# VHH binders against Flagellar brake protein YcgR (ycgR), part 88

Target 1, 263 residues: Flagellar brake protein YcgR (ycgR), of Thauera aminoaromatica (c4kar8)
Amino acid sequence: MAELSTPSPASPAPLDGGRGDELEKFTLRGARQILQLLQDLITHRGLITAHTGGGHSFMTAVLKVDEERGRVVLDPSPDPQANRRALAAPRLTCVTQLDGIRIQFPLVGLGEGQDKGRPALFAPLPAEMLRLQRREFYRLQVPLAHELSCLLKAEDLARKPVEVSARVIDIGAGGVAVVVPTGAAEFVIGGTLPACRLALPDGEPIELDLEVRNLNRQTQRNGTEQLRVGLRFAALPRAADTRIQRYIFKTERALNAKARGGL
Below, E stands for the ipSAE of ESMFold2; O stands for the ipSAE of OpenDDE; V2 stands for 0.75 times the mean of E and O plus 0.25 times the DockQ between their complexes.

## First folded at step 7 (VHH)

Design G48 (from A64 with S106A; framework vhh_7pa5_2; at its last look DockQ between E and O 0.16; V2 from the best seeds 0.00; counts 0 for: placed apart)
Fold by OpenDDE, look of step 8:
Structure G48 (fold): chain B 263 residues (1-263), chain A 121 residues (1-121)
Amino acid sequence: as target 1 above (263 residues)
Amino acid sequence: QVQLVESGGGMVQPGGSLRLSCAASGFTFSDYDMSWVRRAPGKGPEWVSTISDSGGSTSYADSVKGRFTISRDNAKNTLYLQMNSLKPEDTALYYCAKDFYDEWGAWFDYWGQGTQVTVSS
């Protein structure tokens, strides 16, 4: 009778979507720390959004931490369909905040039951919890097909004003990374580029001020040198932040949908 | 620091009306979608309504549709919820919440302490 080795449950996908090295310092893996953070969420009545995949989510809260059983107890959704989705999902991605810090954690092995006579959801304690203080930690890799561009108002070597159309490589709430041809302009770290224009697919370009934060010279496969410029949003116009966030959201949703085979 | 402060809650009889307000500070209010959520005793949080940054679009939970109206005054950094034809099942702590979007989807990055609404005869 060959003991069918139950396949070890696939390690839950990393919280960071593959950015492991950069986010490690913000990831809690200690059992005591995790328990404390969950308890703090209870104390502060943290509203949690649990993502079930496919663009679906529901609101919940931690009702109880059962240390003895190694489980967390959550409020179910008032929507039975949301609960069904949650129970069917291989993983919940829970997002909330405490004291202005974003908290993200996965839950796997969700079940339903009762806690003190009330309907409740149960899951094993999360293996890790991510605490992110800054929005800028997430960067969306911009699909090439989107052709995002940023018109940079910079100076050349002679300090003559030049406009450079730069391809946006990645975008986050805090800024963008762009690629410019070598020699197109001179950039100084800490310098401000005023009245630049970020082109998003959803409407008119956004006029904004950018601060140079990083410069990296890259050699392409064809031998051509390009300059990668990391830029911080120094000032955003009205509604610009929301537009950027929506773009990121929509793009990520689309990418995820594609990755799931349209499911 | 982002602050959301709800007010306007209270006790009302079934069929009555209340108007909730949320004073927002610490961020550019006009740039963000805003929502109301509620939590009834012994129940999980429930989304109630959302209004777009400009106020041009609104959405409602089926449970409150036709009875509640979300609105905002961006000049005053204030979110409102007009609640009419209140029912006992509307009894809850009502939170003002700031919408946020990221790689995982839509969620609320900030919310207030809530204002209590009690509908009772």
Scores: ipSAE 0.841, ipTM 0.944, lowest interface PAE 0.6, mean pLDDT 88
Fold by ESMFold2-Fast, scan of step 7:
Structure G48 (fold): chain B 263 residues (1-263), chain A 121 residues (1-121)
Amino acid sequence: as target 1 above (263 residues)
Amino acid sequence: QVQLVESGGGMVQPGGSLRLSCAASGFTFSDYDMSWVRRAPGKGPEWVSTISDSGGSTSYADSVKGRFTISRDNAKNTLYLQMNSLKPEDTALYYCAKDFYDEWGAWFDYWGQGTQVTVSS
């Protein structure tokens, strides 16, 4: 029932995920290129997830591109609350894929309207779009068999220090996503968890500082809730970065070998 | 190459039932959450249901709660949607979607061609 405890949506997710200048060569800024990519999303029936901030998102798709008015027209959510959050958000971060390539773009100035007599959302054409191959944004979904965990140094509801062993569900160059039982600890978007310990299959646990980036609540079959927490590496020694990249690379190669054969 | 192939759609009368299937290949199925998404004529996409990688948790859109059941068989790389008490408003193309979660949130990195469900008298 309660909304996620998240910072103001006035601080939406950066288009580049905070990765800076290195993504410039993958950023489309030409009006014709942006128009063509949006048309491709229409043609291929692209399913778009629009993030409105605070861990909230909804599904949409491009209905049409109105070049004359410089607008993109989108399907509204069947959930009125999702549409209200979207209209109130200073910025939406839209993410989808085309032929396995990640497509990401911002929308600002969202409004309500009609398209051929049906409700629609509209926004000015985005000034930029990212087109990234998987390797540029890659997050390894951690195999269950690896039992990857991260010991989180957090606080409980009474602001007492607590240690929570969380299952790592995905990992990338910039961070991890973990699963935590609801009520085990309090997380605030933008908050820092110092001296957490990431346990990789080989070697000593890696001590690192994590920043809370996203929260998502899920309900299990028995009605109990669990919390998915997106965590960014706030500080990462080069040796730790090397170990994480090595784990990702080796696991990906093993998964690819398993998919190509059967063993 | 990741491939998701839906089947089991068809025409049924209101109150009827259908079971959709999705055959997955090209990735380790047991490592990913999976979802069903639908697109009704003249409407945008609507998320229907999600199941966790182990099958230990499920979630549903309010419009289908109590009528639809999502399940999976990790040994067969297959996702299912059991649809009961079907209504005309359930008429849509149903897509199997592979969930992907990064530090900024959940999204779908692959989906199939869909299977058509038509509910009419």
Scores: ipSAE 0.622, ipTM 0.873, lowest interface PAE 1.7, mean pLDDT 83
Fold by ESMFold2, look of step 8:
Structure G48 (fold): chain B 263 residues (1-263), chain A 121 residues (1-121)
Amino acid sequence: as target 1 above (263 residues)
Amino acid sequence: QVQLVESGGGMVQPGGSLRLSCAASGFTFSDYDMSWVRRAPGKGPEWVSTISDSGGSTSYADSVKGRFTISRDNAKNTLYLQMNSLKPEDTALYYCAKDFYDEWGAWFDYWGQGTQVTVSS
């Protein structure tokens, strides 16, 4: 269950951070569109990850939409602790997919009750839903030959500043994933790492603020222990965003050319 | 393009065993963590188990810990779930799911059609 945990920020991630204004064009706010999309999730039995904050999440699904009451009905978790966290959370961030399209929506005011004699969770219909095509949530798996790194300004166990050079293993429009040796620093989901430096192959390193979104301890087959840290770009200037997107585009095109004819 | 195809489900008596397989294609399998998720009749989906991209780390829901073993063969692009000491409560449709981690958190960007496991006397 810790493997599915991520932080739930105070405000919705799609509307803030370095990508917030770029995501507005993919945000559905019409009541009819929202109802149709929820119905599609019901019909296709979509598997939803619901983030409750503090790095916790649980799986759910939309059972039905009660249009008369303006509510969505969700499956409760079989884990009673997950249900208690969900009911205590000020907001659920729900994430799923439909035909390869990433779907995200917030639910507030979650309550428990019964639906046809079975336990269920209820919430008012979301006021917005985000639909992203593969391109808009794509994460490039960084070729080892590029040796992309990110200098992290973090803290040790004693809350003292430490700098950690981390290898970037994937990169997208909204963030990176890096790998660091276990114990190199203390990372907290939801924590902010200011003034980090992302080193791209061309040009000067990019200075940026990062937010920790997920943590996974992993043991490589050769026995080495490392920590995978998922990091979101916070308040990213457009020039930096443009450089990152250009790197992704050029690298993807180079990989495609290599696959077709070795160039 | 991404395809996840589960197999190995069936009917067994309590205490029995089954091994589920998931054939993956359309992506670089060894780059991603993989999970099993199940949906019992009349119940919502439940996370069962996750295995890291290298296979070096595994995790399990409390309800299956000690009875189920997740594994992967990256050379064959295949995910497995060995299920022992099966109980009627394990009756469910079992999905192979591809973990995805992004700036919003962890979720599943693809899953298969599922394979049915039925545990009854």
Scores: ipSAE 0.756, ipTM 0.927, lowest interface PAE 0.9, mean pLDDT 86
ESMFold2 (binder alone), look of step 8: mean pLDDT 80; pTM 0.807

Design G55 (framework vhh_7pa5_2)
Fold by ESMFold2-Fast, scan of step 7:
Structure G55 (fold): chain B 263 residues (1-263), chain A 122 residues (1-122)
Amino acid sequence: as target 1 above (263 residues)
Amino acid sequence: QVQLVESGGGMVQPGGSLRLSCAASGFTFSDYDMSWVRRAPGKGPEWVSTISDSGGSTSYADSVKGRFTISRDNAKNTLYLQMNSLKPEDTALYYCAKDFYDGEWGSWFDYWGQGTQVTVSS
């Protein structure tokens, strides 16, 4: 009796995505700027993914900004369990886009009530909002022909060390996403995988420490489940950063040229 | 620039059928999982269905299992939702959404269309 995998958005990354000072210049803290951005989300009917932790999330939208009470009013989920998880969460990480710009902000102190007789969620206005152009969060989808892999040093269900060769599905300045067969290893969000090896098409594998940021289960055509694991570069030497950026640039340029040259 | 354009909505009686389409452009369609999301009057957005990049796996919300079928044509850069046995509670604006998953930010919808209205009533 096989069960269909229901996609569950990954656990929230911290607002800064582990990039700290690099993201400060993209962080809005002015009350007027925050109010204007939230109003823009209302005007453009922005779909928001609200991450509640533990790999759980729900979709919402801003219904209104209540400046007098200093709060934002949100649509509740049609799923009562999602609303209960949200209300129990110490923090929501809300992610959306506006005109190709990624917007991310925390909500703390979520409550429930009514807006004009309809159920609603509300929270104090966020103290900060992150606003990033695509270049700051860009991920290259890795061509299958490149056979990009990362040798992960992890543990199995019995806490025995295991090495898993994972296929890299995307890569960016801050990390990689990989796929592994379900059950090949255990991953804990926030856990560190030391001395992993990222194999690029050119040169020796890059040895690096990876932090598990998110997990997402997927079902393949043959019914086999695979796990998508989001991994952040915990400590990336300049030489390794240069090699990764060069790979991304060269590959994107080649893909663009191929698309333009196609009949 | 990424564009998602939904079509195929309309008015239908309970028990009827509709087929929604979403035309995608500005990205490599075959590299991304795609979803349908709906928003009913007075309710928040509800995920409806997802299809993997190859079309090899699909998933559905419990409220639509057995009635809706998601499919895609990667050669035409088009996503579909076949809706059968429609109920009044299926009345909503239906959005085509592009799934995005990465190593730093996790899973989220990075683009969606304007939506196509489905109304199920007599």
Scores: ipSAE 0.458, ipTM 0.792, lowest interface PAE 2.3, mean pLDDT 84

Design G56 (framework vhh_7pa5_2)
Fold by ESMFold2-Fast, scan of step 7:
Structure G56 (fold): chain B 263 residues (1-263), chain A 120 residues (1-120)
Amino acid sequence: as target 1 above (263 residues)
Amino acid sequence: QVQLVESGGGMVQPGGSLRLSCAASGFTFSDYDMSWVRRAPGKGPEWVSTISDSGGSTSYADSVKGRFTISRDNAKNTLYLQMNSLKPEDTALYYCAKDFYDEWSWFDYWGQGTQVTVSS
């Protein structure tokens, strides 16, 4: 019984039930929608983390949907103890991802048997499935200790090129928010900043094009103004996407561990 | 038809070495970043290492840096993990994963896994 990290949208762990009213609008209850989504998981071989409670989980997949009998067929764990735990659980919470969409659903009444001579787990079709398309809203608050910066290529008030080193205050799949001194450069919503350089703690700076999406002024307690600039990644190579993803997940887990008095 | 088949696991004493392999089929292997993910008994999946589609970039979890080396052979559609200086804490089922960026989830596809047990 290992300690688990706090569940988050960026993690394969289940989303908190306290967000239930916010998540209701993303919950599918139509039988045809549920069947189609399960079939999509089969077609794309989507891997599922099944949580059995008490800090336990195992990896599985939907092997088959039996519409006539109203059930799903799941791949059992290679660990017999995980399967026994699953069968004893009153409920599985299944979490997966498909084509950028987070999918979460309960399974109740898990049984064991065979499918075409091979061991399998069976459960009635879920009555509901969460399908969450909110990647653009997720933001990691960047720790000051990481000294994350982005070198912006912008223009001054005279429309001359300037380079501004901006502190990154949050980061997500779709972009970053940075702070700069007021007057350091001119930013126009919808404008593109080419060949900017994002410095992550791991590895060389990432060169990327950024689109200005939002501007907000903040007055510090000493009376000085900072400008918060929301920037969208205009195009991102796969390797850069992977590095940003890893930084976000690693940092969030470390922050959660620190907040709980981790090692 | 997409398959990932891991091999090379086994039992080894602390300080020993193992080399894992993953044979990929049913997709254009050279178009995807590939990762190794492990699951220790009673715990959820933990990311171990990633290699870019060309093999030009690699990244590692802090727990394995300096001990593990990820590599790939795009001509053979095979991913490798060289594990040196193994510790009891490395005991886990190791999965080959086709890497898919998504802030809601790390990986879209894992294989069946290969067991690594480090014990004296």
Scores: ipSAE 0.000, ipTM 0.165, lowest interface PAE 13.9, mean pLDDT 77

Design G7 (from A64 with S52D D53S; framework vhh_7pa5_2; at its last look DockQ between E and O 0.16; V2 from the best seeds 0.00; counts 0 for: placed apart)
Fold by OpenDDE, look of step 8:
Structure G7 (fold): chain B 263 residues (1-263), chain A 121 residues (1-121)
Amino acid sequence: as target 1 above (263 residues)
Amino acid sequence: QVQLVESGGGMVQPGGSLRLSCAASGFTFSDYDMSWVRRAPGKGPEWVSTIDSSGGSTSYADSVKGRFTISRDNAKNTLYLQMNSLKPEDTALYYCAKDFYDEWGSWFDYWGQGTQVTVSS
């Protein structure tokens, strides 16, 4: 009788989108804190957007927190198709806000049923909830078509100065994430990269100092390894900050416009 | 601080009309798409309509298409929803919502307290 090793539940995808340690301080994992936050969402009638993947989402709200059963009860969508997608999704990414703070949490194991004679969705309590309090932690995913790049002044393994052109994959008020080829340079967390150049579509590159905050090695489907580097703006001139913010807003607006065609 | 304040709700007979307003403050109103969402008693939230930042493009849920009209006045930082041919099923709390986009997709980062619309004979 071969004990069918129940596949270890796939670790839920991180809420941080690969931002790693930077968001840890904003992540709630305490059961009591999570329960309280969910209860607060009920009290304040929080509108939740639940993303099911594939560009689909539906609106919901927390109806009840069942602490005894360790589950959250949600309003189903008035759209049966959205509910079907939700139930078929391996994970919901729920996004909302409370008191101006962005809240994000995953739900897995979604089921349907009845709550007090009303159709409802049920899920185990989230294992973690992300509370983003500062705008500086918001990151815009850069559309590939924009081709943002950052020229990094780094060192190689021999500590020889090298310049690496890196693709910017996300950008925020506080920094950028870039992708570099593996072996192109050596990065040390906490290290400073001076006089780098961030290329925006609207003009000349911005010269700035960057601090390495995170390193993530990723293997692509084709087997190629890439290094994702999280970089903080160590010194950003005011004019540069304004340009970055303008770019983010403009891009967000454009993306929102595009997304409406999918709603 | 971002604030959205809905008004114009009330009680109306079937076939009647209402015009909702939403006063926006605390952000550059003209830079963001805006939406109306409603929540009926005992039902989940439902998207109603969206208008782009410029007011040049609008979208509607099928349930309200042809009856409702979303508009905005960027100079007044105000969003509107003209509701015609109202039906009992339109009874709900109507929210003004600010659209936002991030790595996870489109969502509403702010909404008001809502204005109650009741359609009854």
Scores: ipSAE 0.837, ipTM 0.943, lowest interface PAE 0.6, mean pLDDT 87
Fold by ESMFold2, look of step 8:
Structure G7 (fold): chain B 263 residues (1-263), chain A 121 residues (1-121)
Amino acid sequence: as target 1 above (263 residues)
Amino acid sequence: QVQLVESGGGMVQPGGSLRLSCAASGFTFSDYDMSWVRRAPGKGPEWVSTIDSSGGSTSYADSVKGRFTISRDNAKNTLYLQMNSLKPEDTALYYCAKDFYDEWGSWFDYWGQGTQVTVSS
């Protein structure tokens, strides 16, 4: 069997649900603005992560924009299997940055061909591009002293229910990352963990459904292996969202109040 | 302000070695996984290697396995790439990249200007 061509960590599932209406104000839909942003990516040689689904991704870059034909031209992967996955995918989700601003855009109808005699990928111009400032994708790195935890209702290797109390490493408006000892449970990208409980410092734990978006194997300094699990909030009640955002705001304010420039 | 500054590139003959460094500032280096990405002339970017925040877990592209070693010194906020048994195909601009994982995806939220590696006779 040929080696997988995707060099990056496990890719997230498609971004169809969640915070869509909250992000609409950051979404570009004007043709001229989209063309300019794509040109800026070309000019700054932006490094793009292209997600093909099923936990796969590859690196690419925008080579050019063909305004006459309404197409964007991308570098193909050096691995032919990554290119086959990209061509078979219903949607390619591209993520990159310009000057610390997160840029995301979908490509649909991807095809292959040549540009100046070199292999290339082609797609119609995206109908939308998302631009997020750092504050809109911010993840608070949770202080160890807070001992923030999340009770996960997951399954073991034998598909039997297991409850895992996991330490929360970071938290943002759309999700958390937790650490779990390797083997404590089985997680699948795209899988849903219903009725989990997020324990914030004040008040009762929040019951919420979580979706697995990322899995990364980590080795602690003492040699202990653990799994970092990136989790998205699914169908988050407004009251729960308010409590989470208040925790983030209070904690960040407290951390900033202690910060000083050097003299 | 996040800053990543690569160094250690140069010209070397096939079979030679180089060690790349990346000085990081403007963020808590030990909180984040870090990667090397390269871009060869006339080609798109290619992921090379990733090291986790603690330095305990590493991964490599098939094209460099057994020849390249990624490492980090969290006390010095520095990422390294030891490149051995270099081939002409390794000629590229090498970037240090900061990994970012969130509910929207995995990607690189910062990278440096790169350091040039040229392998030729």
Scores: ipSAE 0.756, ipTM 0.914, lowest interface PAE 0.9, mean pLDDT 86
Fold by ESMFold2-Fast, scan of step 7:
Structure G7 (fold): chain B 263 residues (1-263), chain A 121 residues (1-121)
Amino acid sequence: as target 1 above (263 residues)
Amino acid sequence: QVQLVESGGGMVQPGGSLRLSCAASGFTFSDYDMSWVRRAPGKGPEWVSTIDSSGGSTSYADSVKGRFTISRDNAKNTLYLQMNSLKPEDTALYYCAKDFYDEWGSWFDYWGQGTQVTVSS
């Protein structure tokens, strides 16, 4: 008899996106530090992207921090559908920057109301906030001329195996972002795609396992829909990690040299 | 150091036109999608338009579609927004924003100080 998963209430994903101990040193948990960082976002008029799940997001900003009531007040979206999705979501993942440093934090228990006669969204203060330097989150935009691709091993709607050749649009130390035609395969956030093959310009394709981290739908000029898929490297042998880093650094150096050549 | 500097805002009457510019420096402009975002008094930020790195693909918010045109000149590292048939509802600070996509999703890793557009009599 197959073991059935015990139905338990789903807990929100960890703030660190499941990277665990690797990101703990960049996580702020002190109430004073969290309040100061949120106040800095107000002072610098930070543009926040709030991800509501299912590939949906909207833009917001912190209007105020109510320290006495332990809550943050946010601008609602001008799009009523985005606000409805936000209120229905079990959590928001908010992302922004201060002085080039990535700031990320969860909001749980979102509500709506008014603040000084204006529509507003309210949430309890986050228990933690992540601060990442550029090198921890930096992504190289892959030049179109490199024609970088990744062969994905996935499943269709009928759970039949399919192989999808996806164009790599960016790459970092922790993963890649790819573009696939809408409907080419089914992707589940948190799911693993085993034995995928990443083709770099030099050498044999790298075989690796990829975890699906995010999904964003886009419509091209010709009306064709494409899905942008963010994929995390589940594990990399040292040789593969070295080759990926070498490609990133070499390409970035070449692009910087080209730009300084007056192009 | 990444820098985005908007210009071209001002005061216009309804039905008028303005052309916004954004001068980019400190990164390889031709490798990144770029966006215009606005913030009206008493409202949150609203996405206006995006153009891909090559200039071949554009997208617009429904509120501006058919009236605004986004374009770029990669040789000059400059982003543009041509705004026609302006309405009082277009009154806002307009920001140039650099798109960034990573394994946690799409977001803006830099934006400028904004240029004010006021549409009134």
Scores: ipSAE 0.596, ipTM 0.865, lowest interface PAE 1.7, mean pLDDT 83
ESMFold2 (binder alone), look of step 8: mean pLDDT 81; pTM 0.818

Design N1 (framework vhh_7yz9_2)
Fold by ESMFold2-Fast, scan of step 7:
Structure N1 (fold): chain B 263 residues (1-263), chain A 119 residues (1-119)
Amino acid sequence: as target 1 above (263 residues)
Amino acid sequence: QWQLVESGGGLVQAGGSLRLSCTASGSIFSDYAMGWYRQTAGNEREWVAFISSGGYTTYADSVKGRFTISRDNAKNTVYLQMNSLKPEDTAVYYCAAGEIYDFGSPDYWGQGTPVTVSS
């Protein structure tokens, strides 16, 4: 019997609600702190993965905080089905990252309407927000310009070998998150993908054994649906670990320099 | 000019905890990764932990699970929380700032703060 896996550092998958006792020390409940954190997400244009349940999520962003009405305004999905799932859900679990800090919060009572003549989703301000600055939750969002890919050695539905070139969307010390078209391969939580090849911008591809930690069917901001797969590094040689760490540090410094209008 | 100022060192019993602090000038803190090295008599300095400008952390195998590096951007301060201390952790601890592409070659060093763990 398989046990439920915990979310990996390489996935925006929400942390288990049953672990609330362990996470209470990282939970913000002060109205001022919550408002400041939501404003920080607006200022930095933080992209949010909103989980609607049943393994479904969509990409959104906080457009503004309406303090007078005590609510947040969210960017709706261009996919009407994703919006219908969100409106039907008893709660959204919103997950994002800001400056290496994992941020997670619930939204309950989602509604739809318009903001300045444009479609918008509305929800009451969250009563709590989780803020975790921990090594195990840090993930670098991979710039599209890097064209980072991982060649996955997987199986199709008939258990025949298949190779899938997957785009790497985030990377951390413990693994990567990749996106693949729905139906490209069969993934089983806890399964091992041997001899996969991670391509970094410089040097030869790194050969790695990867463990499937989580699966999420995600609707993108352009309305397309993709399967997001969280993968743990099962065994990481020191040379590979050093190359991945160097990539993360180098990319982070370059992104910070770019944000200041530098290099 | 540029300054890294450490504090928090001292004498502690095995199994105890200490928190080291390093306050940096604003330019060092914003432009470089920050970290900690340690040195025992007769040995070269060894890397302990680094934290990038955005908060990505790395640790030497000898301290993983026991030490935590963190930063406070508002205070230009980097911390090293040391738990479950062992006699072999006895060393002079140095705050460092550097180009993080090479973990062995920091650009800036603090003056060092001694930590003694008694058995």
Scores: ipSAE 0.007, ipTM 0.453, lowest interface PAE 9.5, mean pLDDT 81

